# Designs tried in a protein design chat: VH-VL binders against q9syd8. Part 1

No score or structure here was measured in a lab: all are predicted.

Target 1, 210 residues: q9syd8
Amino acid sequence: MSSIVEHVVLFKLNDDDVDSGKINSMVNGINELVNLDQVLHLYCGSIHRLITTTASDFTHVLHSRYRSKEDLNAYAIHPDHVRVVKESESIREDIMAVDWIAEQAPEALAPPLGSIGKITLLKLKENVMEEAKLEIMEVMKEKFEGIDQITVGENFSPGRSKDFSIGSISYFRDLGEIEAVDDQMKLQNDKIRDYVDDTIVVEFNVPSSS
Below, numbering starts at 1 at the first letter of every chain, in headers, positions and changes, except where a header shows other numbers; antibody chains aren't numbered by Kabat.
F, E and O stand for the ipSAE by ESMFold2-Fast, ESMFold2 and OpenDDE, each averaged over both directions (binder to target, target to binder). V2 = 0.75 x the mean of E and O + 0.25 x the DockQ between their complexes.
[cut] stands for letters that were removed.

## First folded at step 1 (VH-VL)

Design i1 (framework fv_rilvegostomig_arm2)
Fold by ESMFold2-Fast, scan of step 1:
Structure i1 (fold): chain C 210 residues (1-210), chain A 122 residues (1-122), chain B 110 residues (1-110)
Amino acid sequence: as target 1 above (210 residues)
Amino acid sequence: QVQLVESGGGVVQPGRSLRLSCAASGFTFSSYGMHWVRQAPGKGLEWVAVISYDGSNKYYADSVKGRFTISRDNSKNTLYLQMNSLRAEDTAVYYCAKDLYYDFWSGPEDYWGQGTTVTVSS
Amino acid sequence: QSVLTQPPSASGTPGQRVTISCSGSSSNIGSNTVNWYQQLPGTAPKLLIYSNNQRPSGVPDRFSGSQSGTSASLAISGLQSEDEADYFCAAWDDSLSGYVLGGGTQLTVL
């Protein structure tokens, strides 16, 4: 078991000023990047559910995995990635990105087909000490019955994080499993609420066939 | 056509203030971080400051911390540099530049303005 | 003073290969990627190399970059008269929380 790098991007895509063909072209272009040697896993798709009080109405999500920060950097500068970034510029109203190191890689790097992904991003209050950050991340790492996999870590890429400093991604077998842990998640959130300034929660569907 | 046009430079006495502006056109300004970089007469380039795409994150060179403030107005496609407590050593051409890969979604397009001259003299 | 160290000058004749070095520390080049900028007399700087070794569109393949440890190099093969310019390296510095640049190298094509 080695560590991996998690990369999460949230997009607000412009539906009013462009046709659906441009959005589909962007999403397809991003998903083709899964074939790059640096990429362990990559999926881009529409957001099923978004919970936020202050952030943009994000429409799409990208989740990808890499062996190291070096591989993430190699992916980012790859000509195929650069092409997708340039070609999608006109339809991106807003974007944010959070990257973290998962010290323990999930057993399966590709989430199960038909699973539900859930991303939680936390913006911490000022003056939260290192000890408290570690405690918050330990609380967030709790793997309840029904969670297929989970990673949590501190963001190391400040450029597009909107000051969100802790990221988490978990995958559930289906919607019923997410509903089954809702009360436990609320209790978990109560444990850390005194440290948290804002939260973004994203849910998305992993396709049943690929 | 992509353009960055700096303005606001001039001749000022030590201790005074200037506000530089950079008007952007031809790209989605609100999607990219922006830099100020300066060059003293006959000298090399010195990075001054960077601001994230949404204005939430700012970084400064040690030589200007506490005196200069970088800001932006995305509704006007304009970048600013408020320069307080000016010193003779701040004399330079000031360039506005689009962020290059500060984050992985900025893209590698490098846009620089032609610069605006600031002279701090008695 | 510049934080990154470059030779103040370099020279070559047409067709030769010239290299320009850039030396830093673990907090900058040792941890972050290096960009190279070309500045022709009287003009604004232009990006020549980014992310250690990548070329923007329009930059000839005669220009290449490399990075090893706390140092980086710009190589110009098949040197041409229009390559006469100042060259600057740049990198983010973790300890300073900002970008740092080299003092520049004035390349003369003899």
Scores: ipSAE 0.017, ipTM 0.551, lowest interface PAE 6.0, mean pLDDT 86

Design i2 (framework fv_rilvegostomig_arm2)
Fold by ESMFold2-Fast, scan of step 1:
Structure i2 (fold): chain C 210 residues (1-210), chain A 122 residues (1-122), chain B 110 residues (1-110)
Amino acid sequence: as target 1 above (210 residues)
Amino acid sequence: QVQLVESGGGVVQPGRSLRLSCAASGFTFSSYAMHWVRQAPGKGLEWVAVISYDGSNKYYADSVKGRFTISRDNSKNTLYLQMNSLRAEDTAVYYCARDFEYSSSWDAFDIWGQGTTVTVSS
Amino acid sequence: QSVLTQPPSASGTPGQRVTISCSGSSSNIGSNYVNWYQQLPGTAPKLLIYSNNQRPSGVPDRFSGSQSGTSASLAISGLQSEDEADYFCAAWDDSLSGPVLGGGTQLTVL
């Protein structure tokens, strides 16, 4: 498999006591979608750590993988997906989605159980040229020793991205590996700082049992 | 009942401005991207503009870019199209349409309004 | 000028199968899903087919869609007099960052 499509969704879910059962129903309903033929990988769960300069305080994350844009669209319009989305409408205070093509697929399409996922979304400054966008993505693709897998790309779905145009997802064996690369990540961020207007960073835990 | 009702059309001279409104009812307006689509007399459909569910992202047809501004007020369930520097070629029925948000792309207009007529004439 | 190309007219008799073509490019139909709209005289358009071949509730199964490469087709089997309408294809265009539509096909039921 030479390339895959990455799909990331961030949710701000209502935290009222009355809505706790609906949140669980939404998360469970989404995770059952992993059984659809179009889906290579899918996980939905709570955000462990959110780092952002915006006022958005997203609570939950969805990461999924597909063979092609066609399979992503087939998933999106699937009656089971549409039903889960409609049933969760009342508890979704905010939502955003970013999709990109990973030109080289990770060797393992399902991230390791017990790993930590890290998503980085970039909103670029106005008038950033195409040459600079390619440079930003090359910087972000750098795979440090602690990273199990990483993909980076430009968003191709404008509808729900809140103008965030570059997405990245990395998986680390454990929290210690993330901490080990902190200094390298800060240096990497310095290289692209002049092009970036806003950044969202999300960390989440992949359950250790299936 | 799910409805979209356009208003604000009329007859205007070239170079003038008009503001169209679209009142939504019967669904959670703030959850859907919204489009403006127009149809010149006796001609086909032409997409004009789209706005994301929260107003953070907007796209325009090249023919209206820099002249038209799409906006929304989710507290009032209302979509707007501010049309500046109007030209004779902007003469059309303007439809408000709801996008199928559950898709990963803006790939369908599932609910349409009745349309409001804009005539740009000297 | 329309970006997607459709024949300006099509015709058939009741009970016949009629096909309406839609031609595009790699930046639209070649990369994105195709939708079809039906417009009865004097009315607003109605969504007939979405995502190449899916029908909304209330659309009869005699309407079907297909897509291959940079082209798409709408097929109407068991043609009925109430099918007399204008039909439009549409798809997102990556290069224009927006939906593009065909010029429409006027279907006459003879």
Scores: ipSAE 0.013, ipTM 0.553, lowest interface PAE 7.7, mean pLDDT 86

Design i4 (framework fv_rilvegostomig_arm2)
Fold by ESMFold2-Fast, scan of step 1:
Structure i4 (fold): chain C 210 residues (1-210), chain A 124 residues (1-124), chain B 110 residues (1-110)
Amino acid sequence: as target 1 above (210 residues)
Amino acid sequence: QVQLVESGGGVVQPGRSLRLSCAASGFTFSSYAMHWVRQAPGKGLEWVAVISYDGSNKYYADSVKGRFTISRDNSKNTLYLQMNSLRAEDTAVYYCARDSEVTYEYTGDYFDYWGQGTTVTVSS
Amino acid sequence: QSVLTQPPSASGTPGQRVTISCSGSSSNIGSNTVNWYQQLPGTAPKLLIYSNNQRPSGVPDRFSGSQSGTSASLAISGLQSEDEADYFCAAWDDSLSGVVLGGGTQLTVL
């Protein structure tokens, strides 16, 4: 495909009644939505690692892909999605969403089973010019050896992003590959550090079985 | 049943202030972004402002930026619009409207429910 | 002025099909979905069409929407006298970080 829409949601879920099963019901309900005609890929699960200085203590992540903004919206208003949202209201302490257009779609829309997903969200400092934003995204698009796929873009969903304006998602074959690129990632961060006010980094495991 | 009830409108002189309120009921107010939309007499609709579910993000029309402040109190299920430095061109019916957002996922930024409006007249 | 462009008026006879156009740019209609609102005389606006072509519960199927490029259209088939109202298109604008609306089209049923 030439381009796709990336959709990322971070949830802070809390359920005082551990036996209620509400968190599992929400996660399972969302994952069933992968079968909707509008959805190219969808996965919801727990966050394995969260790195942030000021953001909420998010517990779960949703990553999904669509042909267009129209298909993303059709998913959002779908009765099955609306039902999961309504049924999970009591356990959702905090939520944020970031959406971007991946100009170049990954070769495979579904990431490999057993891979590790890594999401990076950037909140830019005030007065960062358009030229600098393009430079930041160019730096973040670098695909190092060990990265199965990566997309980067500017958020087009204001009001839901907590002012985070640039998003990236990459998938790694395994944890060893993530560790192998630590030095390169550190150099990337150094190149853009002067423009960034806050960062959220989320790592999560893609199940090895469907 | 979803209900939005605006109040606080009235007649004020240019340069003065008014605070509008919108009382929400029949839904979980804290889960929705909320908008203010206005309509001048005999004219079309003009979007004024939006506030996110938790009040952390706010956006304004250029015509009101720096003069109007949108806010909310989720514990009271109430949306507010503080209008300062009022001008004759701010004369309008002000509608409270609920964003279609049922999560913090993508929406078409459309208004699925509207209040009946409250009238603001700025004149001497 | 309104950011989205609509004809100020439209008219039709009962049973006729009428269309109302809405023109924008790449930062609004070209990048985001279009929504339509109906305002009957003396009443608050009501959601008529959302996400380009979706109908809320209670809106007859004779109302339909479409979008292509930077333009959108509202079509009303089998026009009825109760359709006499003002119609507004709206979309989020990425460059303005806000919702933009058309100036409205006053539909008269002759």
Scores: ipSAE 0.020, ipTM 0.577, lowest interface PAE 5.5, mean pLDDT 87

Design i6 (framework fv_rilvegostomig_arm2; at its last look DockQ between E and O 0.09; V2 from the best seeds 0.00; counts 0 for: pae E 9.1 > 2, placed apart)
Fold by OpenDDE, look of step 2:
Structure i6 (fold): chain C 210 residues (1-210), chain A 123 residues (1-123), chain B 110 residues (1-110)
Amino acid sequence: as target 1 above (210 residues)
Amino acid sequence: QVQLVESGGGVVQPGRSLRLSCAASGFTFSSYAMHWVRQAPGKGLEWVAVISYDGSNKYYADSVKGRFTISRDNSKNTLYLQMNSLRAEDTAVYYCAREDYYGSGSYTPFDYWGQGTTVTVSS
Amino acid sequence: QSVLTQPPSASGTPGQRVTISCSGSSSNIGSNYVNWYQQLPGTAPKLLIYSNNQRPSGVPDRFSGSQSGTSASLAISGLQSEDEADYFCASWDDSLSAYVLGGGTQLTVL
């Protein structure tokens, strides 16, 4: 397939202070956006695991895919999306978004049911050269055994990315497969460590049924 | 280089119509939302209208709703503003500007503006 | 008459730090990031700050934006004579489905 646009949003919701019903309503509202014509894939849910050094303790994640940046834009201004954003304002403490173009779309636009999504966001150190960025992304693109899908790209939406400039999303069939590549991932991280200021790693479960 | 060039301005009497154009070059026109913003003499900026990348979505300021129509021809890289039932208060320099959007629900900036075209509505 | 509210004027001496406020409501600044535009006399507006605190290329770091609640602020540190201009805040308004702007602030460098 041709290139796709990856859209990742991390939310920090006031889950301790807010009625669970409101949170569920918001999440459901967001997930309903999958029905929009410009959306190829969309899932919003709770973060299962968050690893970060300095970033907020995000509680929820959204991942969606689009055919183009244009479609992402259309999504952004769609009344249904705007409504959901408004509704989330009262219960949202923090938010960030990262968008990148995947040069090669995965074989399946939607992740496997019951799979685990893993998002990696990198905040690079100051004055990292473009050549280094390319190298970083090349390193991150490595598809290990057990990875069903993986895309990597440079963020083209700096306004709400909290200076995170590289994004990656991968899907695994199960937790065991994630664990199986832990050592390889560590080695990968070591290769780019000198360029990285901060990292956010998010894991989340994709429902087994739609 | 990115360039936006407005045209079509002039002097018209109240109640008349005028059509503005904005010719875009130096970028993929069809990838951006486009805006009209106007500025009355000695006054501040007033947003007029926006049209999505493919023309499927349009929004207008209340002050021009029902009178103005924003449109675009992506094959010609041109943005239009049809202004009907013009009023004295529509007198302004009209700017076109491009904008991208964030998927998070926030709008990106108007990072490029045209030089503007002057519309004067007077009896 | 502008949906967003700015002081009509501000002033400062060279080297001084000046702030320009922008107040709105929950449907605009409360829900959307604020953009700031600089307009020099006789010129088209220029993007100064976007998404609350992001600077486009060419804008010096002495310009900064902040946003909290239904209010935003533009800060100019190390004020220079060339900063004399009109400054506008802007934001999308979800309730109006419209882009809204402040009335503008004329900044004078004394």
Scores: ipSAE 0.016, ipTM 0.539, lowest interface PAE 7.4, mean pLDDT 90
Fold by ESMFold2-Fast, scan of step 1:
Structure i6 (fold): chain C 210 residues (1-210), chain A 123 residues (1-123), chain B 110 residues (1-110)
Amino acid sequence: as target 1 above (210 residues)
Amino acid sequence: QVQLVESGGGVVQPGRSLRLSCAASGFTFSSYAMHWVRQAPGKGLEWVAVISYDGSNKYYADSVKGRFTISRDNSKNTLYLQMNSLRAEDTAVYYCAREDYYGSGSYTPFDYWGQGTTVTVSS
Amino acid sequence: QSVLTQPPSASGTPGQRVTISCSGSSSNIGSNYVNWYQQLPGTAPKLLIYSNNQRPSGVPDRFSGSQSGTSASLAISGLQSEDEADYFCASWDDSLSAYVLGGGTQLTVL
């Protein structure tokens, strides 16, 4: 497979005691959607670490993969997905979503069990030209030692992106591998700093067993 | 059950202002983008403006850009349209309408409509 | 006038199939979904078809939509007297950053 569509959703869910059953129902309902024909990979779970300057303290993340934009749309309008969306409205305090095309698909569409996922979303300054966007994405595509897989792309779904226009997802074998690339990541951030208005970074754990 | 109720319409002279309101109930208002759509007497529908679920993004039809302002108050479940510098051609029934959503990049505008409020601009 | 082009009127007899066309461009129908709305006389519009060909709960299966290139069509099979109404198509326009609607088609059931 040469390219895939990446879909990332960040949720701020009520962690009120009375809503714990609804949160579990939502997360379980979303994870069952991995069985739909359109879905190549799908995981929903708690955020382990969040770095953001926004007011939203996101609690949960969804990452899923599709062959094409058409398959993403078929998933979105699927009755099983729509049911989970509508049933969970009362517990969602905030939500955002970013979608991009990964021109080169990872060798394994399902990330390794027990790995750590890291999502980086960028809000660019108002006057960034197309040439600069391509440069930013090339910088972000660099695969350092310790990264199992990485994809980067420009968001094609502006409706719930909160003006974040570039997305990236990478998976690491463990926390030690993330720590090992910290200095390289700081240098990478320095290269694009002049173009970036805001950044969201999310880390989450891929379960060790299914 | 989804309900949208418009108010604030009336008769005004050209160059004056009006503010329309739309009271929403029966759904989680803060999760949905909202629209204003108008219909001149005996004519078709014309889209006026949209506001995102959190108020961060707004879009306007060229015919009203710079004169009309869409806003919302999620704490009151209310949508607004501030109409300035009104013209005879702004005479219409104004509907508020909800935009359904299914996921990122998958939206349906105007899935539910209010009954409308009439604005007549005459000299 | 309207950015999307519909015939101003259409007619049929009960039991027949009627189609209503909606023509646009690459910046609207060619790149975005088409939705259809039914407006009965003296009432607010109602969503009839969304995402080119999907029906909301409560809309009979005799209503269907399709899209090809820069055009879309609404088909009504087994036409009934209660289908007499105005029908509007709508889509997002990338170049205008606006929703655009057709001028409407007044359907008369003969």
Scores: ipSAE 0.416, ipTM 0.755, lowest interface PAE 3.0, mean pLDDT 90
Fold by ESMFold2, look of step 2:
Structure i6 (fold): chain C 210 residues (1-210), chain A 123 residues (1-123), chain B 110 residues (1-110)
Amino acid sequence: as target 1 above (210 residues)
Amino acid sequence: QVQLVESGGGVVQPGRSLRLSCAASGFTFSSYAMHWVRQAPGKGLEWVAVISYDGSNKYYADSVKGRFTISRDNSKNTLYLQMNSLRAEDTAVYYCAREDYYGSGSYTPFDYWGQGTTVTVSS
Amino acid sequence: QSVLTQPPSASGTPGQRVTISCSGSSSNIGSNYVNWYQQLPGTAPKLLIYSNNQRPSGVPDRFSGSQSGTSASLAISGLQSEDEADYFCASWDDSLSAYVLGGGTQLTVL
């Protein structure tokens, strides 16, 4: 009924000392931030599948949701979040962030346990007009049978987006439902490919028991 | 502790070029966007340029666009400013400054500053 | 040649509250956060306030920031002689794709 802010971060994490536990400490520290008042939903975990032609080999993903840009900022500057960011600097080889407003929040803000998350990020060609951006987002927003929820939007954060300007996230009940829509998604991608310079697709598993 | 040390300033004639460097230590340089900010003698601060943590995004003030190039070498923890076609109005102390990032565009430009290097463009 | 407008000077006596204004537009302060920097005589600037009203560690709570509409303010309560410095506001400007700063306010503690 109301809008929300989607926050997506991709990390390339590497720890030269396998016994240090720094990656696990970062991921666990981020996931504990779900308890902050500002956070409507938050999950950080390993990327199950990454599809990209030119982007970094990202290993981990964060997806979180907020009522507003102001609440996202309050999360971002929260001492517990700042501490996790500072303590994990040495293991972050690369980072990317994309944020957008979903004009209509999904009915369930937390996806079902055991679901599959799919994030699609687009870098558009330099001459893409605003009308085409709107059409691209309408094409991406189509909800096929098997998709539990989807949001799409234009990035509003210039800092670490690597010039990716459109993001989407969808959740599927299981892997079979992703496979069942493959042909429809290929057709969807064909409709927009002439506008697109680069794409990143990330798939990740939502744990059954967190 | 965070340290930023600028170098490469000097006196040059109008139309010439100069390259500034900023050596960074005490933090993971490749995780931070970096800025150049300048201050003409007796004047206020003027932002010059920013470069993203991986070098993929660069933005410039209109006053230097087309003449200055910001760059970085993350393997050497060094930020650069190539200044071409220098003008008298480019005379200033040049500071490098770090930008901290906390997600969703909630970033803190210039959270740490160097001590500056002086560029004088004399006609 | 500042995009953001600040008064060129301000003054107060020890213990007084002083405010420094920063006026911008919808493309900068109206859409983006404001930061404040203090520059003591003969030194490089340092961060004083970020994200409109947040203090970094080590900045006394007598410094505060606020933002409303297209304007921002820095307030200094309990003014002390060591507060004598130049103060600058800064914000990102969406239309210019650039950081913009105020011309600075020279604060004198009388």
Scores: ipSAE 0.006, ipTM 0.573, lowest interface PAE 9.1, mean pLDDT 86
ESMFold2 (binder alone), look of step 2: mean pLDDT 92; pTM 0.930

